# Designs tried in a protein design chat: VH-VL binders against o60147. Part 143

Target 1, 175 residues: o60147
Amino acid sequence: MLEKNKYLYIFRHIQTNQVLLSQGNVLKKTALFQLPYPLQKPVAPNGMRPAKLRKDHWVPLLKVEFPNESMFQSVFMQLLNYRKYRSVQPLTSDLLKLPIPVRRRKIMRQEVPNTIADLADILNKEKFPENSVRLQLSDKSDSEYADWPPSVQIDSEEIKLSRGFREKTTVDEAR
Short names: E, the ipSAE of ESMFold2; O, the ipSAE of OpenDDE; V2, 0.75 times the mean of E and O plus 0.25 times the DockQ between their complexes.

## First folded at step 6 (VH-VL)

Design o7 (framework fv_lerdelimumab)
Fold by ESMFold2-Fast, scan of step 6:
Structure o7 (fold): chain C 175 residues (1-175), chain A 121 residues (1-121), chain B 109 residues (1-109)
Amino acid sequence: as target 1 above (175 residues)
Amino acid sequence: EVQLVESGGGVVQPGRSLRLSCAASGFTFSSYGMHWVRQAPGKGLEWVAVISYDGSNKYYADSVKGRFTISRDNSKNTLYLQMDSLRAEDTAVYYCAKDEGFSSGWYEDYWGQGTLVTVSS
Amino acid sequence: SSELTQDPAVSVALGQTVRITCQGDSLRSYYASWYQQKPGQAPVLVIYGENNRPSGIPDRFSGSSSGNTASLTITGAQAEDEADYYCNSRDSSGNHLVVFGGGTKLTVL
């Protein structure tokens, strides 16, 4: 019998620090629709070309193992919703003082701490059994962005990726 | 000191268009997301749409998707709602509201007085 | 689903305590906020972030939550508290960003 997925992977972009959520250890090009700021500039003078997914530009931020598929789906959907809500939230006065390119770079860098904080907030609201959720972080210090509930067991072992994750899926059209 | 003033409401026939405006004052308009919320006569509040501080992100209720367009002009401190293909069920008082809050406790802290839109024969 | 359920009406005697309830799955993930609306007027925020009062809101108003339920309590109701009360929250399903309860009409006897 095939089991439904109970793993959540979060990846960070090595240059911008933007994050992508994935239901497995393989990134799909459709994950790029999660990004509020595109990775590539417009290429054609008469239009914009879509961003190309370069899997070698993304590294694991964290991996979460849930006790079952329904808990995974609940948390995954809530994380996507939090990202939508954050896209409309108030901007601080400090950010408004910055030039647009500098402001966007700073906002993009905040995606890592914000995503970690959102994950912890969701897990604190859910009533999961003690030690039922396994959180693996590529950098253990990233756990300091939030307070974690008793349901979460944190470790720092290397996050294993599938063979397909490391395969290049694009030609350098948009570079 | 915070004030939101809606305008542009009126009587309009089904299938036509109407544009609402919301003039904001007393806060840094360009820092906050803005909402449109409506209320049919004698009925409850129904959320319509939201726009981010810079206009780059917009979200709509399913009942208005594809028909309504939210926009803003930060240089004029004004929020807009373009309503196309109006239906009788769009008859309501339309309020603009200011977004506020944090991840788990976001809310609308200030509301305008509303503008009535009547869609009828 | 992206719905919040409220009882349509409730009554309280002058000076007594009343509790208005709001129920929905989104409340498991997001705190409720409460709005007071009097006839012909715009809604006014009375409680946000579960149990915080904006400046100018009397201390007789308080909020609480447990599981999928949020409550607004008015301790020592006054005549001017007669109004419609709406809860709202963020949509946990992602279909809408904001959801409102159907409203509760409070009558002060």
Scores: ipSAE 0.103, ipTM 0.664, lowest interface PAE 5.8, mean pLDDT 82

Design o8 (framework fv_lerdelimumab; at its last look DockQ between E and O 0.03; V2 from the best seeds 0.00; counts 0 for: pae O 12.2 > 2, placed apart)
Fold by ESMFold2-Fast, scan of step 6:
Structure o8 (fold): chain C 175 residues (1-175), chain A 121 residues (1-121), chain B 109 residues (1-109)
Amino acid sequence: as target 1 above (175 residues)
Amino acid sequence: EVQLVESGGGVVQPGRSLRLSCAASGFTFSSYGMHWVRQAPGKGLEWVAVISYDGSNKYYADSVKGRFTISRDNSKNTLYLQMDSLRAEDTAVYYCAKDEGYSSGWYFDYWGQGTLVTVSS
Amino acid sequence: SSELTQDPAVSVALGQTVRITCQGDSLRSYYASWYQQKPGQAPVLVIYGENNRPSGIPDRFSGSSSGNTASLTITGAQAEDEADYYCNSRDSSGNHLVVFGGGTKLTVL
């Protein structure tokens, strides 16, 4: 049957520049499992990774439109795999010289450029049809972190803060 | 359809070397990490080694560190395991496995059929 | 590392519910995944990321986790479910990246 267009929603933390990926326009607590464990303190008393998700701290970075579920799943899983392997890379000598809080901030600030570069690399490796993938950014200048393949069309309209990811329902907020 | 096909197994003397190959198809090989997992006859699964999608990061189980080398050729969609200084306890079926999942949830969505390595004098 | 502990064997009557457990400190931080292995065959992923099923896996298979324990539940066990079951997780200790449990032999009948 006909597949509906599928979106990958990419969020950025307002202070740290950390990035979270979502299959829907509402960020779930389980998305926190995307964050690298090697940089965290020991887990909470109940033993579960997810810290409290502060949804108001995460804003749209970009939205990627795919023509079908299959292309979405392929790119989404590859992007998660890129992030996973980056999380286990040995730290450089320069980073190891820094106090842990300073080191963490420097690493976190690079997540936006890294995610954009990773996305472009994956899309360059895939042989998707021309103009089949649409990018819409909150700040169009962020597209300059990478060279994009012919399969990608960058939307002239930017995501406004509170638009695109505006519809947000949670048990924490709706009561 | 994802396919992983191992080859190179056989009978080998202790102290000798053997090279395993895993031919991959049905996915973008150059974008995924790949693993070797082994299973001794009648025993459980034991993780052996991993190589990152670009080949820049490699990690090994302590039992094989310094003796085994994992590598890949992304232009040929092929994963390798060079096994040096083989010991009787290296006798096992060797599986190549495709990794998937989050930083917090490493798992193997596809496995090859395995290739048997027997180290015997 | 033998960081993940499984009971070596468990039995269940046909049509009844069985729970297989996996315990270890890494499960406080990382999800467990579960594999089914039948004699002479490669492992098959049955549950990943706590409670997700790959396409083709029957809905009688489910997963859960709490604290340092992950569980695989089979509701209404069938004869074809007789197999060895392995959990795996990421190892947060030193240089290890992946650890497997020792495996649980499930007998149905």
Scores: ipSAE 0.419, ipTM 0.744, lowest interface PAE 2.1, mean pLDDT 83
Fold by OpenDDE, look of step 7:
Structure o8 (fold): chain C 175 residues (1-175), chain A 121 residues (1-121), chain B 109 residues (1-109)
Amino acid sequence: as target 1 above (175 residues)
Amino acid sequence: EVQLVESGGGVVQPGRSLRLSCAASGFTFSSYGMHWVRQAPGKGLEWVAVISYDGSNKYYADSVKGRFTISRDNSKNTLYLQMDSLRAEDTAVYYCAKDEGYSSGWYFDYWGQGTLVTVSS
Amino acid sequence: SSELTQDPAVSVALGQTVRITCQGDSLRSYYASWYQQKPGQAPVLVIYGENNRPSGIPDRFSGSSSGNTASLTITGAQAEDEADYYCNSRDSSGNHLVVFGGGTKLTVL
């Protein structure tokens, strides 16, 4: 079993703040299916889900290292479920009063903090060993979006940012 | 086609104020952070300020903090730099630059042509 | 604030390879971007991230990074490559600050 199987990368769209989950430091085309909105023209932000993955539009938001692949998969699936759940929730009256484009933008802008909060919530429910999960952020301030359990160790260094992938020279996963 | 056009530069005396504008087109202005970068004559590039896509966050270089104010009007696709208490060392070509990363960015894919600000007695 | 350092000037023979290096603590955490500036013109982005070229930039331009350094390499320098080159990155000492290198004047011989 490869070490890379235990790494979760979360990518953020540089324009829309939409979020994609990835196993490994390279974003795959299939990740687009994570987006809650149907394909529309024009491309994001107006379309919300572009027809093609433009890797150069996504930057790493955070990296999570799990003790093993099983734990990774559990958290990964739960994150996806949280996203689905949120997408089917009724819109608030305030949101409904907004024009559709504005509403969509507002919802999309919440994806980053929501995803981070979801991750923390999932990890709080999971009883992983202390300091067994390593979290590295592109922006340390993003860690403030949630309370992290003792199982999470936050790296002091921020991850290097690049569109579509993480730096090769940084040891994140073995390929 | 992305276009950034700076304006408002000129010759001013020390202690005076000047307001620069940057008109943006060819992209969704309200989705991107914007920067001001300046270059003194014969010198290198110096980052001046950044404003987030929605204007909620602003950051400045130490050299201009307290004197310069960055702002934007997304309805007009325009970036501004209010420069108060100008000094001779503020003399430079001022560029507006589009951010291509996070709201506070780290690189710029498009630059304006620049506008010259000269502060002299 | 953090600083990025560059050699003030380098030379390269026509058709040869030259590397311009940028050094700074910020580069440990963030990728550099590189800008070409010709006299009387605005800077132009030539490299960003680890090794990404914007559209219109020749493939002879490439980027790399190691430790606290980032490098711009021109493989097969052309006469039109004569320019000033600046690196930049986020400032690690300030979460939202940006810093430029001092610039490198490239002469093509």
Scores: ipSAE 0.000, ipTM 0.557, lowest interface PAE 12.2, mean pLDDT 85
Fold by ESMFold2, look of step 7:
Structure o8 (fold): chain C 175 residues (1-175), chain A 121 residues (1-121), chain B 109 residues (1-109)
Amino acid sequence: as target 1 above (175 residues)
Amino acid sequence: EVQLVESGGGVVQPGRSLRLSCAASGFTFSSYGMHWVRQAPGKGLEWVAVISYDGSNKYYADSVKGRFTISRDNSKNTLYLQMDSLRAEDTAVYYCAKDEGYSSGWYFDYWGQGTLVTVSS
Amino acid sequence: SSELTQDPAVSVALGQTVRITCQGDSLRSYYASWYQQKPGQAPVLVIYGENNRPSGIPDRFSGSSSGNTASLTITGAQAEDEADYYCNSRDSSGNHLVVFGGGTKLTVL
């Protein structure tokens, strides 16, 4: 049953703080179809919106280790559903006062805290075994966007942001 | 193999009600949004309604709002459309359609073969 | 309402290339998807997310977009491609709902 652990990888965009969900530690270009609006970039020669996946613009936000595929798929699909139906909810009066470009930017900046809160809400509603789900963050203070159920163990070690420093020949600089 | 099978169509008089069902199999029904799309004879496709994976969100086309109710029973893998106050303009083949689920887009990767609803005196 | 506009009919000679267009303001913000419907059958998804093909769709089908216009291109049209083609997208100027184009009947000869 527990043939191998399954990881959910979540990335954020370095400029907009938009969020992408991934089954792998490297984003595929099809992940861009999770976004409700294209990034404000030129159209790529192949006609994709945004212009293309710039992998250097997407950095790790967090990863979640599940004990099996079934738990991973359930949580992954629910996260996508939370985002999709949030995008059609009526906007607050404070947001409606803003010019459209400012409003969009403010909504995008909420994607990180919203995704983290959604994840916690899903895990609180699911009856997963105690300590069965491991959470690792790039910035451990991001865990403060939500209250976590007993099923979640938050890793004390943050995700490393750059591999280039790790490949140094004299001193390990990957911290 | 994903399968969607609609039922409950038929001939009814204007002002009457009809309930459509869609039996789903071959996928985890409770993980996906579900839609109804209709097509009047000789006409194009018209989106009718959507219901979220857990039933907590429902949206309707303006042409049916207040008269149609979408619902689902995840324990039976079944989608429903309750159609009240039917009009001649509601005459169409009604398709059950699965939301793709992985993107923010609103498109349907699987469709049933449809059930015909005819509203006439 | 920001409806999606399609030409009602287009023709292509067997083996030639045809482009079916879909135009609407929502396509500035959202990707189009495309469906093929043969007479007496349910629609079948042929292109999603700009230019992705579901499993089983021939590689002669491709999609593109620019501005407010999306296109479905069939390269080397075959007799079995004769069908109605619909685009859909999200309606960015009203209620955030699903919207379809009016459909394009493709005739192959």
Scores: ipSAE 0.607, ipTM 0.800, lowest interface PAE 1.8, mean pLDDT 84
ESMFold2 (binder alone), look of step 7: mean pLDDT 90; pTM 0.932

Design o9 (framework fv_lerdelimumab; at its last look DockQ between E and O 0.03; V2 from the best seeds 0.00; counts 0 for: pae E 8.4 > 2, placed apart)
Fold by ESMFold2-Fast, scan of step 6:
Structure o9 (fold): chain C 175 residues (1-175), chain A 121 residues (1-121), chain B 109 residues (1-109)
Amino acid sequence: as target 1 above (175 residues)
Amino acid sequence: EVQLVESGGGVVQPGRSLRLSCAASGFTFSSYGMHWVRQAPGKGLEWVAVISYDGSNKYYADSVKGRFTISRDNSKNTLYLQMDSLRAEDTAVYYCAKDEGYDSGWYEDYWGQGTLVTVSS
Amino acid sequence: SSELTQDPAVSVALGQTVRITCQGDSLRSYYASWYQQKPGQAPVLVIYGENNRPSGIPDRFSGSSSGNTASLTITGAQAEDEADYYCNSRDSSGNHLVVFGGGTKLTVL
């Protein structure tokens, strides 16, 4: 209730594999501004308007619990920055050979392994206390995309999903 | 081998516009992000803008956002910077620079020789 | 203002070792790169990814990093090393994707 935010929720799109970061278990429309490739064409001239958020098209990828809000904010901010830097990264010759739509599809599908690798890189550099960060995944095999530091404890239980995502029926947590 | 050549600089009055060009050669231009970086006379380097390999992603420094537009033409191996509503504080040598690196090791590996933009009466 | 801090000037005697430092919170997350700039010339990359040299850069140039500080070391400084040196890195907050230090003018005596 009055506890400072210390959880990071990461979601993936069921078709494109694009990733969204959230400070709560409810996705907000503003999260769509994180996407380098819009899900649909902008509706306003000169301005980027977020696509309609279809919460049923996004599933949890992983949940990270930090010991305090300061550590959460540091990692969250750095993950957002890594996404921006990756959006301007060099294109490999293998991808350049592909038609634009196929190329973008492959780039988007790499967001899951890239986000997991970025999270691990950030945690390796932050030097948090041993076992202070708890990581829970929807698919434990996704943890293999990175080498984790001693500060990370991977939960043996995977995230449980249910039909009709909770985010549609619960009150939006603004703070 | 890698060469970047800027052009389009000159003397312009406040409130006017200029378009800078950067001609690239010696690498696969369409595979790399490109930056504009400026340097006011006697001052340090200041990042201005970046554009992704295909032009789909663009980012700007707050000081130029809404006034400058970065673009590229991969068929001509050319990078552009459209500068509108120019101010005296925009007076600088403008460099184009090639993006490189992956993961936490991003950097600019090649730079052009620059083109001088002077905004004065 | 710049998020990376450098001393404005440093001097070194010919053949001796000099260290130029760069300090800022972004260096905790991203490696610094170092650029050499001589009067009237474009910046030239001398170190990237903490301690890698581009082809053509003498082995007397090296880099190191610890915490929020990055350093460029020139061992056995030569007259041709006299220049301005800039560090740069990625912005930690996301307001700018690239940040530069204020630059350090190296004088070789």
Scores: ipSAE 0.330, ipTM 0.732, lowest interface PAE 3.6, mean pLDDT 83
Fold by ESMFold2, look of step 7:
Structure o9 (fold): chain C 175 residues (1-175), chain A 121 residues (1-121), chain B 109 residues (1-109)
Amino acid sequence: as target 1 above (175 residues)
Amino acid sequence: EVQLVESGGGVVQPGRSLRLSCAASGFTFSSYGMHWVRQAPGKGLEWVAVISYDGSNKYYADSVKGRFTISRDNSKNTLYLQMDSLRAEDTAVYYCAKDEGYDSGWYEDYWGQGTLVTVSS
Amino acid sequence: SSELTQDPAVSVALGQTVRITCQGDSLRSYYASWYQQKPGQAPVLVIYGENNRPSGIPDRFSGSSSGNTASLTITGAQAEDEADYYCNSRDSSGNHLVVFGGGTKLTVL
């Protein structure tokens, strides 16, 4: 039985803190479709969905190593479904009272903690073997947004890459 | 006070073209998406097209795709609909409408009074 | 079309409560908005964001949803409420389209 490790890459926007999920260490342009489509002028300089993918604006948030593709696919699809579900839920009355730019900023600020909580919820519900999933964060304090199951090892070393890759350049991960 | 005033409607023969305009005032036009919605005589509302605030994204109903082009000039606070290869079934009142919704709930909060387009021989 | 389905006509006695419904799969994922149209006039938004009323819309108008159905409720219907009512929403099929229901003619008896 040949085992191939699979990685889930999660990126954060440097200005808005929006989140993108990726199967590879380089974002595809279609990843932008995970963000709300902006018919209205964006709140932040880069808006809800930027016009193009600027790889220097997206930095690592976290990386998850799975022992095989089936575990990766299960978690990745569930994360996408959680994000889709959240994106269409009714806004609270308090949010609806706010001016649209303020409302959008408050919503975007929750993407990092929400994504981390979603990942942990999925991993807690899955019956993965102990220590089978390695989690590495760019900021270890972000692990505090959730309680992690025994299946998850949180790497003691933070991700050292602090900026996205150029479209045609791959930066090798440090040993 | 938000105002939307459509113009450019009229009677044309099939296969001809028309250009509709919508003059906007009372809001920051360049911050909002805009819609065209039409209504054939005695019929219901049919969404036609939408354009994002900066014009970078445009979407069309299947019934007009390839024949109609939505555009905007933010320096003139004006929305346009270029209507080519007109057919009898394009006969309708055409409304200009302002988008107010968040990306998860697009809706038209202000409407113009409409301009009539009649396509007949 | 059956993307958003509305009954074509509904009647209500003056002063009574009426509910106008809008059904479609997209309503499980997206809010409906509701528009009132009187003869010879442009549509007017009456409900958005599930149950929010724009300024100037009477308190007798309210919205709700359950499953794939959105409802517009008019409590204590008045003669001036006689109009066509449309719902709209996003298409849930992965297209970036807006869809309208077929409309409901409300007659106040």
Scores: ipSAE 0.012, ipTM 0.526, lowest interface PAE 8.4, mean pLDDT 81
Fold by OpenDDE, look of step 7:
Structure o9 (fold): chain C 175 residues (1-175), chain A 121 residues (1-121), chain B 109 residues (1-109)
Amino acid sequence: as target 1 above (175 residues)
Amino acid sequence: EVQLVESGGGVVQPGRSLRLSCAASGFTFSSYGMHWVRQAPGKGLEWVAVISYDGSNKYYADSVKGRFTISRDNSKNTLYLQMDSLRAEDTAVYYCAKDEGYDSGWYEDYWGQGTLVTVSS
Amino acid sequence: SSELTQDPAVSVALGQTVRITCQGDSLRSYYASWYQQKPGQAPVLVIYGENNRPSGIPDRFSGSSSGNTASLTITGAQAEDEADYYCNSRDSSGNHLVVFGGGTKLTVL
């Protein structure tokens, strides 16, 4: 039986590349609160936060197994804090020159690499025991977004998907 | 409460056509994919077809491809299965099932009670 | 087309643990869902996404996966658990196709 309380799942939206954190392999509706409110209509994807959770539009990006729930909770909270910090940072002049839809897309495209980098940074600071954290990726190439500490063991097996998940699209290929 | 009620089953001769309906209630029908699954007498479950929430995507089992057509009317909260060129091996209880997802879904979380289709000469 | 295979029948003593296994190439890439069917009734979802239980399903039901297999485990089998159990997953040979296993008849002794 799986111990769900020690597993972190990071999900990616198949169209927008937005990222959601989850305890367990099933997203809860409350996960949508991780996404920023739109300043103006329209609705998602341009609005960034959809009104409803479409679970089948989110695919797992990576899975992290921690030694215990305490370590999971620590990393989980830190990831949320990193995201919050980025969200309040002033936009660069280059971004401000872009139309709002383009700006939003550009920001969203960075969520995957930023989240992976954040995770690696957090784990580097935590200095967990060697090979105590198991990392599985949906795409092994995503591991290249960060330098991982010795505490992280990268699993050779990819994460399983729900049967309803779409195959990689042109959007996915453009990552 | 989610309810799915199949209808339209009956006895037909080989080569004939039959249209099944599934009336849905208790959930936002237009937001979910829907499935047809059949079960021959004394046999296992066989997936037949799926349709996305808006009807834009349809997929079929090889055994029915080209003969069966899945469709939906979201204004009526109804799922359909048009069965043409029926064969004896199409004899089964036909279930409609709600998908958890919008498109092709994760799993069938609710099932109707089924409607019996008998194809015999 | 890809297939999922199950043992046609298994038995378990009352209060004991039983594991029903599903095997297929698609299970290397996709989770399985499990359905319980009692005689004359429609199937009922009991496990999805490897080890998630819908509301109303007893906690004695659990799911697991390994390699090209998925398993449904009933820990402490009850008389009411006697039923046919079907796994399903994606048919890897097609796009968004679904495939069911052949089903396993569970007898509670």
Scores: ipSAE 0.537, ipTM 0.850, lowest interface PAE 0.8, mean pLDDT 89
ESMFold2 (binder alone), look of step 7: mean pLDDT 89; pTM 0.926

Design pa1 (framework fv_patecibart)
Fold by ESMFold2-Fast, scan of step 6:
Structure pa1 (fold): chain C 175 residues (1-175), chain A 121 residues (1-121), chain B 107 residues (1-107)
Amino acid sequence: as target 1 above (175 residues)
Amino acid sequence: QVTLKESGPTLVKPTQTLTLTCTFSGFSLSTYGVGVAWIRQPPGKALEWLAHIYWDDDKRYYPALKNRLTITKDTSKNQVVLTMTNMDPVDTATYYCAHIWDYESGAFDIWGQGTLVTVSS
Amino acid sequence: EIVLTQSPDFQSVTPKEKVTITCRASQSIGSYIHWYQQKPDQYPKLLIKYASQSFSGVPSRFSGSGSGTDFTLTINSLEAEDAATYYCHQYSSWPYTFGQGTKVEIK
């Protein structure tokens, strides 16, 4: 039987490149609270509408397998803290000169490299056993955003994007 | 394997325009987050950042030289071109192009071999 | 413009000794500092990115530390092949600047 709560599932938004972290292979609406910039515009001056989770707009970025739930929880919480820290840092002068919508789009586009760099930083600080943490990416070139410690093993097979995250990789029917 | 190579004239006369081409392989400048920078180094002196261009055509120039510099890319040819107008002997330097993997960090991870440009009459 | 000041300008060191190079920024730059090694008549090579992350293939004797305004590059046991000029580079604020360089020679 598969052990639960030792996988971190990371999703990318197909239009904005924003990143969501998930403890399960299916995104929950509550994951949207991770986003510093809402995907939806306000509909009324004094009105609010709940954000909608469009699952078809979120594709797998990477899947991380940890040896146990304790290590998973530690890394997951640290990654959320890094994300909060980034949201409050002063912006560069180049970003500050841009109109707010353009600035936000630039910042959102950097969430993928930032998340990967943050994950690697956390894993470099934690001294996990050699080859104990397994990474599987949707685009293996994304691993180049960071330098990985000896504890990390990068899977040669990329994630299939048709149905999101799977417990096992499946062969392409069109092969 | 990522490689970059600078090409252009090695000797330029004062007041002329310098055009340098960076030809690269092993990556595409259409890839998210990727950029190419130009850096120069006068003989025996420190490195000086001149300009860069990113996958989304975001361009930045060193302020003191911005009126003289133009950076462009041709993604289909794997080339980035830098032009610098009104060359002066003080612009004599080795000019490098370099790959940037991460837009947020701006680290120059892989460099070209450099091309020495001498400005003299 | 953010000015990066390196110290020392020059250092002559016996093999196997520890070398420490500092880079001080005139304003806070977070962790957006990178370190490059340039051997005589060669192009620069990236050693450390994001203040403390070793670039792939870089020997473990090289390490970086610091945040904000004060940064350090350490070579914990100098080898003959480490004779080079070392530069820090900030990418926190435009224009993106380099330090003046620290030249390390073997005694």
Scores: ipSAE 0.000, ipTM 0.455, lowest interface PAE 15.7, mean pLDDT 82

